Miniprotein binders against d3e3m2. Designs and how they scored, part 22

Target 1, 234 residues: d3e3m2
Amino acid sequence: MVELRVNAGNVKNPNVHKIGIIALGSHLENHGPALPIDTDAKIASHIAFQASLESGAKFLGVIYPAHELKEINHGIHVSLEDLTDEIVKVLKSAKKFLRISSVIIVNGHGGNLPIVTTLYDIEERTGLLITLNSKIIESEGPHGGSGELSMAKALGIIDESQVENQTNLEEYGEVGLYMFGEARRNDPNIEEGALDVEENGVYVDDVYGQELLKLAINSVLLDVEKQLDSHYGY
Key: E = the ipSAE of ESMFold2; O = the ipSAE of OpenDDE; V2 = 0.75 times the mean of E and O plus 0.25 times the DockQ between their complexes.

## First folded at step 15 (miniprotein)

Design s24 (at its last look DockQ between E and O 0.85; V2 from the best seeds 0.89)
Fold by ESMFold2, look of step 15:
Structure s24 (fold): chain B 234 residues (1-234), chain A 96 residues (1-96)
Amino acid sequence: as target 1 above (234 residues)
Amino acid sequence: SDEELLERAKELVRRAIELAKEARELDREGRYEEALRELEEAFELYLEAIELLLRALRKEPDPERREELRREIEEYMKRAEELRQILRQLRAEIEK
C-alpha cells in the first residue's frame, strides 16, 4: 500500500484539505428561452469548482433541492426545512468520509437565501463551520436578465438564437420575476428587477459575464482564507 | 446613481491601498497575523469596489463609458488577485 500524497499538486497549505466547497442552486426553474432550466445550478457549480481548483479546497459537488418563496410558485422546490435537512445530510456524509471541518456553500439561487436563518442549526447538527456565499446573487441583477445571460455566454450554455425572445414577458413572465405580482409587492428589489427588464430589456456581454464570474470566484477564495484563519487562530 | 457608485469604489480602493501598505510594515516587523488580517481586508475592499463598478456597468448604455468601466474593473481585479497571492505567500511563511 502506498502512502497518500495529500500535498501533491498545487497545494501549499495542508489546512485547505479541511475545507469543502459545495454548490447550491436550482435545477428545475425556468429562466426564459435563452437560458437552461438548471442555470442556477450550473453557475453555482462553476463558481464552486473554480474556487476549489485555485485554493485546493475539496470540491463537494452540488446540492439538488432548492427553496423558493411561496409567492413565486414556479419550478420544483422544497420547503426551507427540507432543504436544511438535505444540506445537513450531505455535509454529514462529507465530514465523515472526507474529514473536513468547514464548508463554503456557494449559493446561486435567490430563493435559497432564507437558509441564512438556519445556518446555526446546520452548524450544530454537523459540527462544521459553515459560510454561505451568495455574492453572485447580490451582483447579477434580475432573474433571467443580462447578468445571467452574460455569464451563460461565458459558460457556453446560452441559446443565443432565443435572446430576442427573452423579454417576451407575456410568454416568459418568469424573466425578471415579472409575472409574480405578490412577490413584486412584497420586495422592492424584485419590483425593481421586473421593471428594469420590462423597460430596458436584456443584453449579452461576454466580458461582463466573465467579470461577474471572477468576482464570485474571488469572493469564495476570500471565504477560504477566512476559514483558514479559523483553523490557525485556535 | 452611477456617480455615487464610482466615488464609493474609489474610496474603497484608497482604503485598500493604505491597508496593503500597513500590512507590508507589519510583515517586516514580524507581526504576521496582523499583516494577514489587513491583507484580507484589502482584498475584500477591492472585491466590494469591483462589485460597485459591475453594478454601474450593468446599467451603462454608452459604449465608450462601458469600455472605460470594463478597463477599470479589469485593473482592480488584477490588483485584487495580486493581493491574494501576497496573502497566500504570507500565510505560507507563518507556518514556518
Scores: ipSAE 0.886, ipTM 0.952, lowest interface PAE 0.4, mean pLDDT 91
Fold by OpenDDE base, look of step 15:
Structure s24 (fold): chain B 234 residues (1-234), chain A 96 residues (1-96)
Amino acid sequence: as target 1 above (234 residues)
Amino acid sequence: SDEELLERAKELVRRAIELAKEARELDREGRYEEALRELEEAFELYLEAIELLLRALRKEPDPERREELRREIEEYMKRAEELRQILRQLRAEIEK
């Protein structure tokens, strides 16, 4: 059997090879005219990949399906059960072939947050320690708003010529989740975001976007350190 | 308010700085695991501070104020990354 050089490259601790980082977003959601339908997936993937580069943890790619509340119909989504099953399938494969013992799921889509209720099931079915990281969702602000626009600018996926049209809420009601009255009534955070977009509009700030991404990446790096603690009793 | 967020962020950073100092002392005493925990907590506090400042920045319309917030964010981000590197190195040494 080949002996792997587990200390080669920018790796300070070979135990980091036991950790996987995988992105979870959404590939099929409208984000207004200035953003692609796979914005969340690309943001999450960037964060996950950059964290893997800096830590030395294994990059596991991106989960394909996403979940969303039924009252928010701006894309194509699956049930929480189906999403959970797909995560289990992918992580079992990663465990089997890459010999990892823990995973950080980097979530870039608010509709996926209910997976917190299935994390124990995922851990049981995979035999992995699982950490869900949703820092970017907590930080970015409203859907299709200034945070996502700014990160999209940093990543080069924005159409800047369409930013002026981003707040045409009659045509692009998914921005700020403005058109989803039931969701807004049920969640004060959604209502706040919708009002913010309606009253204040949106902007693009490249530096702001870069710093958001850096925060999210460093948050994942913190989770790497915590998983190392969990594995080795610190 | 933005001022309240800034003050909270400053408090978090003050605590982080104290933890980092304590961690250095613990390291000198050979209490490496305790030093590691303190560094990790300090790193986390910096990130929390940055998050607060980014929230303030998101809603700030004044260009001068935005620039001030950007400078603070950049400073704290740099400090956080430095702490993470120290943390990373210390962990590697302990686990040899």
Scores: ipSAE 0.912, ipTM 0.963, lowest interface PAE 0.4, mean pLDDT 95
ESMFold2 (binder alone), look of step 15: mean pLDDT 85; pTM 0.845

## First folded at step 16 (miniprotein)

Design n1 (at its last look DockQ between E and O 0.84; V2 from the best seeds 0.88)
Fold by ESMFold2, look of step 16:
Structure n1 (fold): chain B 234 residues (1-234), chain A 96 residues (1-96)
Amino acid sequence: as target 1 above (234 residues)
Amino acid sequence: SDEELLERAKELVRRAIELAKEARELDREGRYREALRELEEAFELYLEAIELLLRALRKEPDPERREELRREIEEYMKRAEELREILEELRAEIEK
């Protein structure tokens, strides 16, 4: 056996090899006609992969299932318990085979946010330090709106011929979460988003999309630095 | 509302610039871990400011104002990424 050359390649800190970066999105969720059903997974995967390229941390791929609140479920999702169990399963496998000690989960789907209540359980069951990064969903604006369209343009996954149909809210009520009246009554942020897409429509701006992606990637890179400080910096 | 976002972003950037200057002085004095912590905070504040500007850009209807916001965002992003590189280099030096 030979020693691994932990400084080989674009690696500025050898402890980064103990950090895994994994995407979490939704693969099966409607985003209107201009965006694919796996928009969340693709955006989160791009952010996670680019952060791994720039930091040297290990890219662990993407987690398949996603969760969503019952009142706004517009795709194929699992319970919070089932999602939590799947995350534990995947991360145990990564820890067993890849010599990692911490993970950053790059979340591209708002319905996954309740995982914040199970992070301690995940850490306990895996023995890993876990950071959940939801920056892109906090920054992108309404579901299927201008932020996601603009990022999709930058990534080349948009169907531009369908953008004019994106706000046909009678047909594509998932856009802006427009069709989910109970959710809109209960969450002023959802109501604001729905009104925004209804009143102002959507647009595609490639530069806006590129800068949203850069923000999210750099946010993950900041999480890498924070993990290096807190978990590996003694 | 957009004026509040812009004023908050300017406040964050002013604070980030101050922290970056303090970090440079701490680095010269050999106080490396203190410099590292201030660089991390400065980087984080830049990202917060950029996020606020991106929210303002999302809602801005005027093409001239949108272009101004895009230029500001791109400039702040460039500065943030340069800070990150300095942060990474300092960490590498500390862990020697």
Scores: ipSAE 0.885, ipTM 0.951, lowest interface PAE 0.5, mean pLDDT 91
Fold by OpenDDE base, look of step 16:
Structure n1 (fold): chain B 234 residues (1-234), chain A 96 residues (1-96)
Amino acid sequence: as target 1 above (234 residues)
Amino acid sequence: SDEELLERAKELVRRAIELAKEARELDREGRYREALRELEEAFELYLEAIELLLRALRKEPDPERREELRREIEEYMKRAEELREILEELRAEIEK
């Protein structure tokens, strides 16, 4: 059997090879006219990949399906069960072929947050230690808002010519989840975001976007360290 | 308010600085695992502070104030990343 050079490259700690990082976003959601329908997947993938580059952990790619509340219908989503099953399938494959022991799921989509309730099931079915990281969702602000626009600018996926139209909420009601009255009523955070977009509009700030991405990447790197602690009893 | 977020961030950073100092002493004493934990916690506190400042920045309309927040975020991010590097290096050394 071939002996792998586990210390080669920028890898400081060969134990990091036991850790996988995978992105979870949404590929099929409207984000107003200035952002692509796969914004969340792109953001999550960037964070996950950059974290893997910096830590030396294994990059596992991106999960294809996404979940969302039934009352939020600005995209195409699957059930929580179906999403969970797909995650299990993908992670079983990763474990089988890459001999990893733990995974960090980098979530860039708010609708996926209920996965927190199925993490134990995923761990049992895969035999992996699982960490869900949703730092970017906690930090970015409203859907299609200034945070996502700014990160999209940093990533080069924004249509800046459409930013002025982003807050035409009659046409693009998904921005700030403005059009989803039930969701707003049920979640004060969604309501706050919708009001923010309505009252204050949106902007693009490249530096702000870059710093958001850096925060998210460093958050994943912290999770790498915590998983290393778990593996070695620190 | 922005002021409240800033004060909370400053407190987090103050605590992080103290933990980092403690970690250095622990390292000098050969208490490496304890040093790692202190560094990890300090790193986490910096990230929490940065998160608060970014929230403030998101809602700040004044260009001058935005620039001030940007400078603070950049400073804390730099410090956080330095702590991370120390943490990673120390871990790598003790796990050889």
Scores: ipSAE 0.916, ipTM 0.964, lowest interface PAE 0.4, mean pLDDT 95
ESMFold2 (binder alone), look of step 16: mean pLDDT 85; pTM 0.845

Design n2 (at its last look DockQ between E and O 0.84; V2 from the best seeds 0.89)
Fold by ESMFold2, look of step 16:
Structure n2 (fold): chain B 234 residues (1-234), chain A 96 residues (1-96)
Amino acid sequence: as target 1 above (234 residues)
Amino acid sequence: SDEELLERAKELVRRAIELAKEARELDREGRYKEALRELEEAFELYLEAIELLLRALRKEPDPERREELRREIEEYMKRAEELREILEELRAEIQK
């Protein structure tokens, strides 16, 4: 009976209220002693939330489970099928209750990348237009390295007293994926990252961290514009 | 190489500037949807250039060179965000 004021507040386009933005990370994965165990989830959530604030799209929260390749599995992860099923479940609920028609998934964890092979299945099962945005993991560099440390500094989630210990790779071999010999043999990018953290160490640069976050946020905002183009008929 | 990243970033920004200029002319001619598409491409090219500079910055050991890269990244980001605002404004006007 009451007319909903869907364009109230900072809403620049009437169709943006039909777009959801949701974070996908990892909640239980080691990143060395300077970074919290839920680093990926926090970074992805920050990017997703900021993009929702700036665009007016609905923030849908963060997806709990994560996937990881067997050869670098070092936290609590689920199968690709189980992750895909959880995404479908969450997004069906959002569609049912929140009047959304499309979603941008902001991925902050490299182990989740294989969901690109199940996106069509997710779209068919939910009836939603889905965009996967993995810009931050493509841009940040080695696992637990300078990019993540610098973003963590910008977000206020770094333990700076532990940065000097971040490259104690005997104890924290997850940094740079240094301890994962099979993965390093199979992927030259992983090998390059592991050698970089071993040879050159890590650093914290607040400006670098801020610019990485801005890049990722603006990449999501571009995806909002593209969804408005193709899905909503501009 | 570091020089290859920097040269590629400059090429992307040059193309983005050309697209933004073309978009302004299209807008003046009433070709609003074409202007919108070119602004989107220009914005995307700026983000690609910024990503290349961030990769260069990640590996740069020299403090003076790092400061130069940080300033360039900040300038390109400011321009990219200004383009995004123009893009959003144009889309809102087309909706009217």
Scores: ipSAE 0.897, ipTM 0.955, lowest interface PAE 0.4, mean pLDDT 92
Fold by OpenDDE base, look of step 16:
Structure n2 (fold): chain B 234 residues (1-234), chain A 96 residues (1-96)
Amino acid sequence: as target 1 above (234 residues)
Amino acid sequence: SDEELLERAKELVRRAIELAKEARELDREGRYKEALRELEEAFELYLEAIELLLRALRKEPDPERREELRREIEEYMKRAEELREILEELRAEIQK
């Protein structure tokens, strides 16, 4: 059997190899004309991958399906059950082949938040310690808004020529979730975002986008440290 | 309000600084596990402060005020990352 050089590279702590980081976003939802339909997946993947680069934790890629409320129909999503099952499938594979003990799920899509209710099930079915990190969702602001636009600028996935059209809410009502009246009524945070976009519009700030990404990456790195504590008592 | 967010952020940073100082003393005393906990908490507090400032920045229309917030965020991010590096190094030393 080959002995792996677990301290090679920028790895300071070989125990980090027991930790996996995987992105969870959405690949198939509208974000207005200035953003690609896979914005959330790419943002989440960037955060997850950069965190893996900096910590030395294993990068596990990205989950393909995503969930959303039925009253928010700006994309193609699956049930919470189907999403959970896919996560379990992927993480079982990762555990089997990579000998990991814990995983951080980096979530970049608000519609996936209900996964918090199935984390225990995922842990039981995989035998992994699971941490869900949704820091970027908590920080970025409205859907298709200035936060996502700014991060998209930082990542090079924005169409800046369409930013002026981003707040044409009659045509692109998914921006700020403006068109989803029921969702807005049910969630004051969604309502606040919709009003913000409607009243204040959107902007692109590269530096702001970079700082958002840095915050999210550092948040995942904090979760890595916490998992190291959980595994080893330090 | 932006002022409220700023004050909350300042308080978080103040606490983080104190924890970092305590962590250094704990480390010198050989109380490494306790030092790690304090460093981790300090790091977390910096991130919380940065989050608040970024939230304020998102909504700030005045260019001068935006620049002030950017500078503060940059400073706190730098400090957070420094603490993280110390944390990671200390943990690695203890766990090898």
Scores: ipSAE 0.909, ipTM 0.961, lowest interface PAE 0.4, mean pLDDT 94
ESMFold2 (binder alone), look of step 16: mean pLDDT 85; pTM 0.844

Design n3 (at its last look DockQ between E and O 0.85; V2 from the best seeds 0.88)
Fold by ESMFold2, look of step 16:
Structure n3 (fold): chain B 234 residues (1-234), chain A 90 residues (1-90)
Amino acid sequence: as target 1 above (234 residues)
Amino acid sequence: SDEELLERAKELVRRAIELAKEAEKGDPEEALRELEEAFELYLEAIELLLRALRKEPDPERREELRREIEEYMKRAEELREILEELRAEK
């Protein structure tokens, strides 16, 4: 049998092909009328795919289910345990068939953040080194706000005819997490975001969206470099 | 608030530039560490500027921030290319 040429193409480091990059978002969460219901999944997938192109790491696709906090009772989500189990299932399959030794999970949904408490369990059950990258949700600002609108403009997934309605918070209370009073009481960052969308509205800025995406993509590329250094010894 | 973010971002970039200069003097292993840290500091600075941009209502101030962010991003990506090339030589 001919030896596989795993470093063929524009692959700059001999071990980058052992790194997988996979998106984690949410497919079923409203983001107001200007943004698609799968905004989180699309943004995370774009970041993961572009990072794979620029690094040569393997793109592993997107994980379907997502988690959400109890106080944010919106969308179709699963328990933390069920999300963790699905991640393990998907990554075991990737390890079995794709010769990877480590993975970067690109998280585009704030409700998934609690998986940070189960990462060790995922690593033990898969035998993979796992890095969770949540840079974009740390950087984008309020739910369904100007950051996501601007990235959606850059990606071509925005409905611009609906932007003027994005802050009709009586109808679209998910924007800014405005309608979720308990979440706002429990998290001052959520409260600040809700007040911001109520008081200042939202906007669309294509350059701002592009730079947010570049930040997130480069953050994943930094994680690739860190895995090459610490896990693979390069 | 915005002034604090801008000042902090400038401090991070200054440190990143210092690390990049030191990387030219060091052996390859030290240079990799310094370049990786410099790249990370640039991204942290850009994140602070993007936070400032998100809340900036004045169009002229927004344009100034966009230009600064774009310049820092170009520098960060150039530094990343150097880091990647140096690591590939190993």
Scores: ipSAE 0.888, ipTM 0.953, lowest interface PAE 0.5, mean pLDDT 92
Fold by OpenDDE base, look of step 16:
Structure n3 (fold): chain B 234 residues (1-234), chain A 90 residues (1-90)
Amino acid sequence: as target 1 above (234 residues)
Amino acid sequence: SDEELLERAKELVRRAIELAKEAEKGDPEEALRELEEAFELYLEAIELLLRALRKEPDPERREELRREIEEYMKRAEELREILEELRAEK
């Protein structure tokens, strides 16, 4: 068997090789005219990949399916069960082939937040320590809003010519989740976002987008450090 | 309010600085915990400032917030680097 150079490259701690980082987003959601349908997946993947580059942890790619509330139908999603099953499948593969012991799931889609309820199941079925990181969701603001637009600018996936149309909420009601009255009624945070977009519109700020991404990346790096602490206990 | 967010952020940073100073004095294992916490506090402060920034319409105020965010981000990253080095020495 080949002896792997676990200290080669920018790796400071060889135990980082036991950690995987995987993105979870959405590939099939409308985000208004200025953003691609896979915005969440792109953002999550960037954060996950950059964190892997900086920490030396293994980049595991991106989960394909996503979940969303049934009352929010601006995309194609699967059940929480199906999403959980796919995560388990992918992570079992990663564990099998890459010999990892823990994973950080970088979530860039609000509809995936219920995965917190299935993390224990994922851990049991995979034998991995799992950390869910949703820092970007906590920070970015409304769907298709200034935060996502700004990050999209930073990542080069925005259509800036369509920004002026982003707040045509009659046509693009998914922006700020404006069109989803039931969801807004059920969740004050969604209502706040919808009102913000309606009343204040949206803007693009490249620097703001970069800082959001940096915050998210550093948050994942903190999770790497915490998992490294856990590995010292083994 | 933006002012409340700023004050909260300042308090978090104050605590982070105190922890970082304590980390310089103590046991390496204690230092690791203190540095991790300090790093986390900086990130929380940055999050608050970014939230304020998102809603700030005044360009001058936006620039002030941005500068503060940039400063705290640099400090956070410095703490992370120290943390990584100390852990690697174990």
Scores: ipSAE 0.885, ipTM 0.948, lowest interface PAE 0.4, mean pLDDT 94
ESMFold2 (binder alone), look of step 16: mean pLDDT 83; pTM 0.814

Design n4 (at its last look DockQ between E and O 0.89; V2 from the best seeds 0.89)
Fold by ESMFold2, look of step 16:
Structure n4 (fold): chain B 234 residues (1-234), chain A 99 residues (1-99)
Amino acid sequence: as target 1 above (234 residues)
Amino acid sequence: SDEELKEKIEELLERAKELVRRAIELDREGRYEEAFELYLEAIELLLRALRKLSEAARKEPDPERREELAKEVEELRREIEEYMKRAEELREILEEERA
């Protein structure tokens, strides 16, 4: 059997290797013509990967399925129950084959937020301490708006030739969740985001995008520090 | 209205200033994890303000007013970068103390 050098590389705290960081996004959700269909998965994966590089925690990749509210009827998504079950399966596999005791889930998709109601069930079924980090979706602003465009510019995943078309909301009604009237009536935060895009349009700003990504990455790194403090006794 | 947007921006900036004041106090006291967290909270509010201010600057029809807003955007951007740099320094200190 192969001898494992678990402390090799840039390892600053041996307990950090017991922490896994995994992305949760959406691979199949429209974001207007300037952003790829897997924008959420790419952004969440970048944040999770960079936080793992900077902390030394294990990078666990990305969870494939995503959830979305019934009222936001676009993209390909699964039920909350199916997403919860898939998270449990993936994390059980990671625990079985890796030496982890806790996980930070980096959520890059607003439709996944209801997972907060099943988080304790996930912890119980996996035996892992789980932290859900949704900072980037809390910070980025409206769906397909300036925040995501700016991060996409920083990441090199934007189609800049289509930015002028991003707010053709009659054609790309997913932007700002403009077309989802029931969701807007049911959630004032969704309505505020839609009005923001309708009234203010969108723009691209590299520096803004870079700082949003830094905020999200450092938020995950703070979660690493908190897990080290409380769960591992530092 | 434009006045309502300006009031929203000022509210975000004032909330962020209070968080920064507290973060600096914690930083001076050597309470680095708490300071790190408060810097990030302040930066989040400042980034929300930056987006709204950038939108206001882009919509401003008067060239002199637009130039003034653009300078405010740049100043806010530099302030955010400064606080982010300190936040990252604090994180590095925390990692070294745990090594």
Scores: ipSAE 0.882, ipTM 0.948, lowest interface PAE 0.4, mean pLDDT 91
Fold by OpenDDE base, look of step 16:
Structure n4 (fold): chain B 234 residues (1-234), chain A 99 residues (1-99)
Amino acid sequence: as target 1 above (234 residues)
Amino acid sequence: SDEELKEKIEELLERAKELVRRAIELDREGRYEEAFELYLEAIELLLRALRKLSEAARKEPDPERREELAKEVEELRREIEEYMKRAEELREILEEERA
């Protein structure tokens, strides 16, 4: 059997090869006229991939399905159970072929947050240590708002000509989740975001977007360090 | 309201200031992972404040006040940049220590 050069490249600790980083977003959601329907997936994938480049951890790609509340119907999503099953399937494959022992899931979609309730099940079914990282969701602000617009600018996926139309909430009610009255009533955070977009509008700032992405990437790198400690007792 | 927004920004800045103070202390003690974590938490709060402050600056009708807010935005940007730089340095130190 071939001996792999586990210290080659920018790798500081060969144990980092036991860690996988995978993106979880949404590929099929409206984000207003200025953002593509796969914004969340691309943001999450960028964060996950850059973290893998910086740390030397294995990049595992992106999960295809996404979950969302039934009362938020601006996209196509699956049940929490179906999402969990797909994650298990993908991670079992990664474990089998890549000999990893832990995974960081980089989540860029708010609708996926309930996956936190199934992490134990995922760990049991895969035999992997799982960390869910949703730092970007905690930091970016409202759906289709200034945070996502600014990150989209940084990534080159924004249509800047449509930014002026982004807050036409009568036509693009998914922005800030403004149109989803039930969801807003049930979650004060959603209500805050909707009001923010309505009252303050949105803007695009490339530097702000870059700093958000850097924060998220560094957050994933922290999770890598914690997983190294967990496995190897640093 | 404008007053509520101001209070929220001030709260975020104060919380971030405390986190930075603690991060600096941990950094001096060589507790780099913990310092790194606190810097990231501080940066998160500062970025939230930055967004809110930027929005306030954009919609401010008084030109003089708008200019003042713009200056505060730029100061906050520089602060975030400084802490992000130190956080990244700490990450590099952590990687080297575990090599």
Scores: ipSAE 0.907, ipTM 0.957, lowest interface PAE 0.5, mean pLDDT 94
ESMFold2 (binder alone), look of step 16: mean pLDDT 87; pTM 0.861
ESMFold2, look of step 18: ipSAE 0.875; ipTM 0.945
ESMFold2 (binder alone), look of step 18: mean pLDDT 87; pTM 0.864
OpenDDE base, look of step 18: ipSAE 0.907; ipTM 0.956

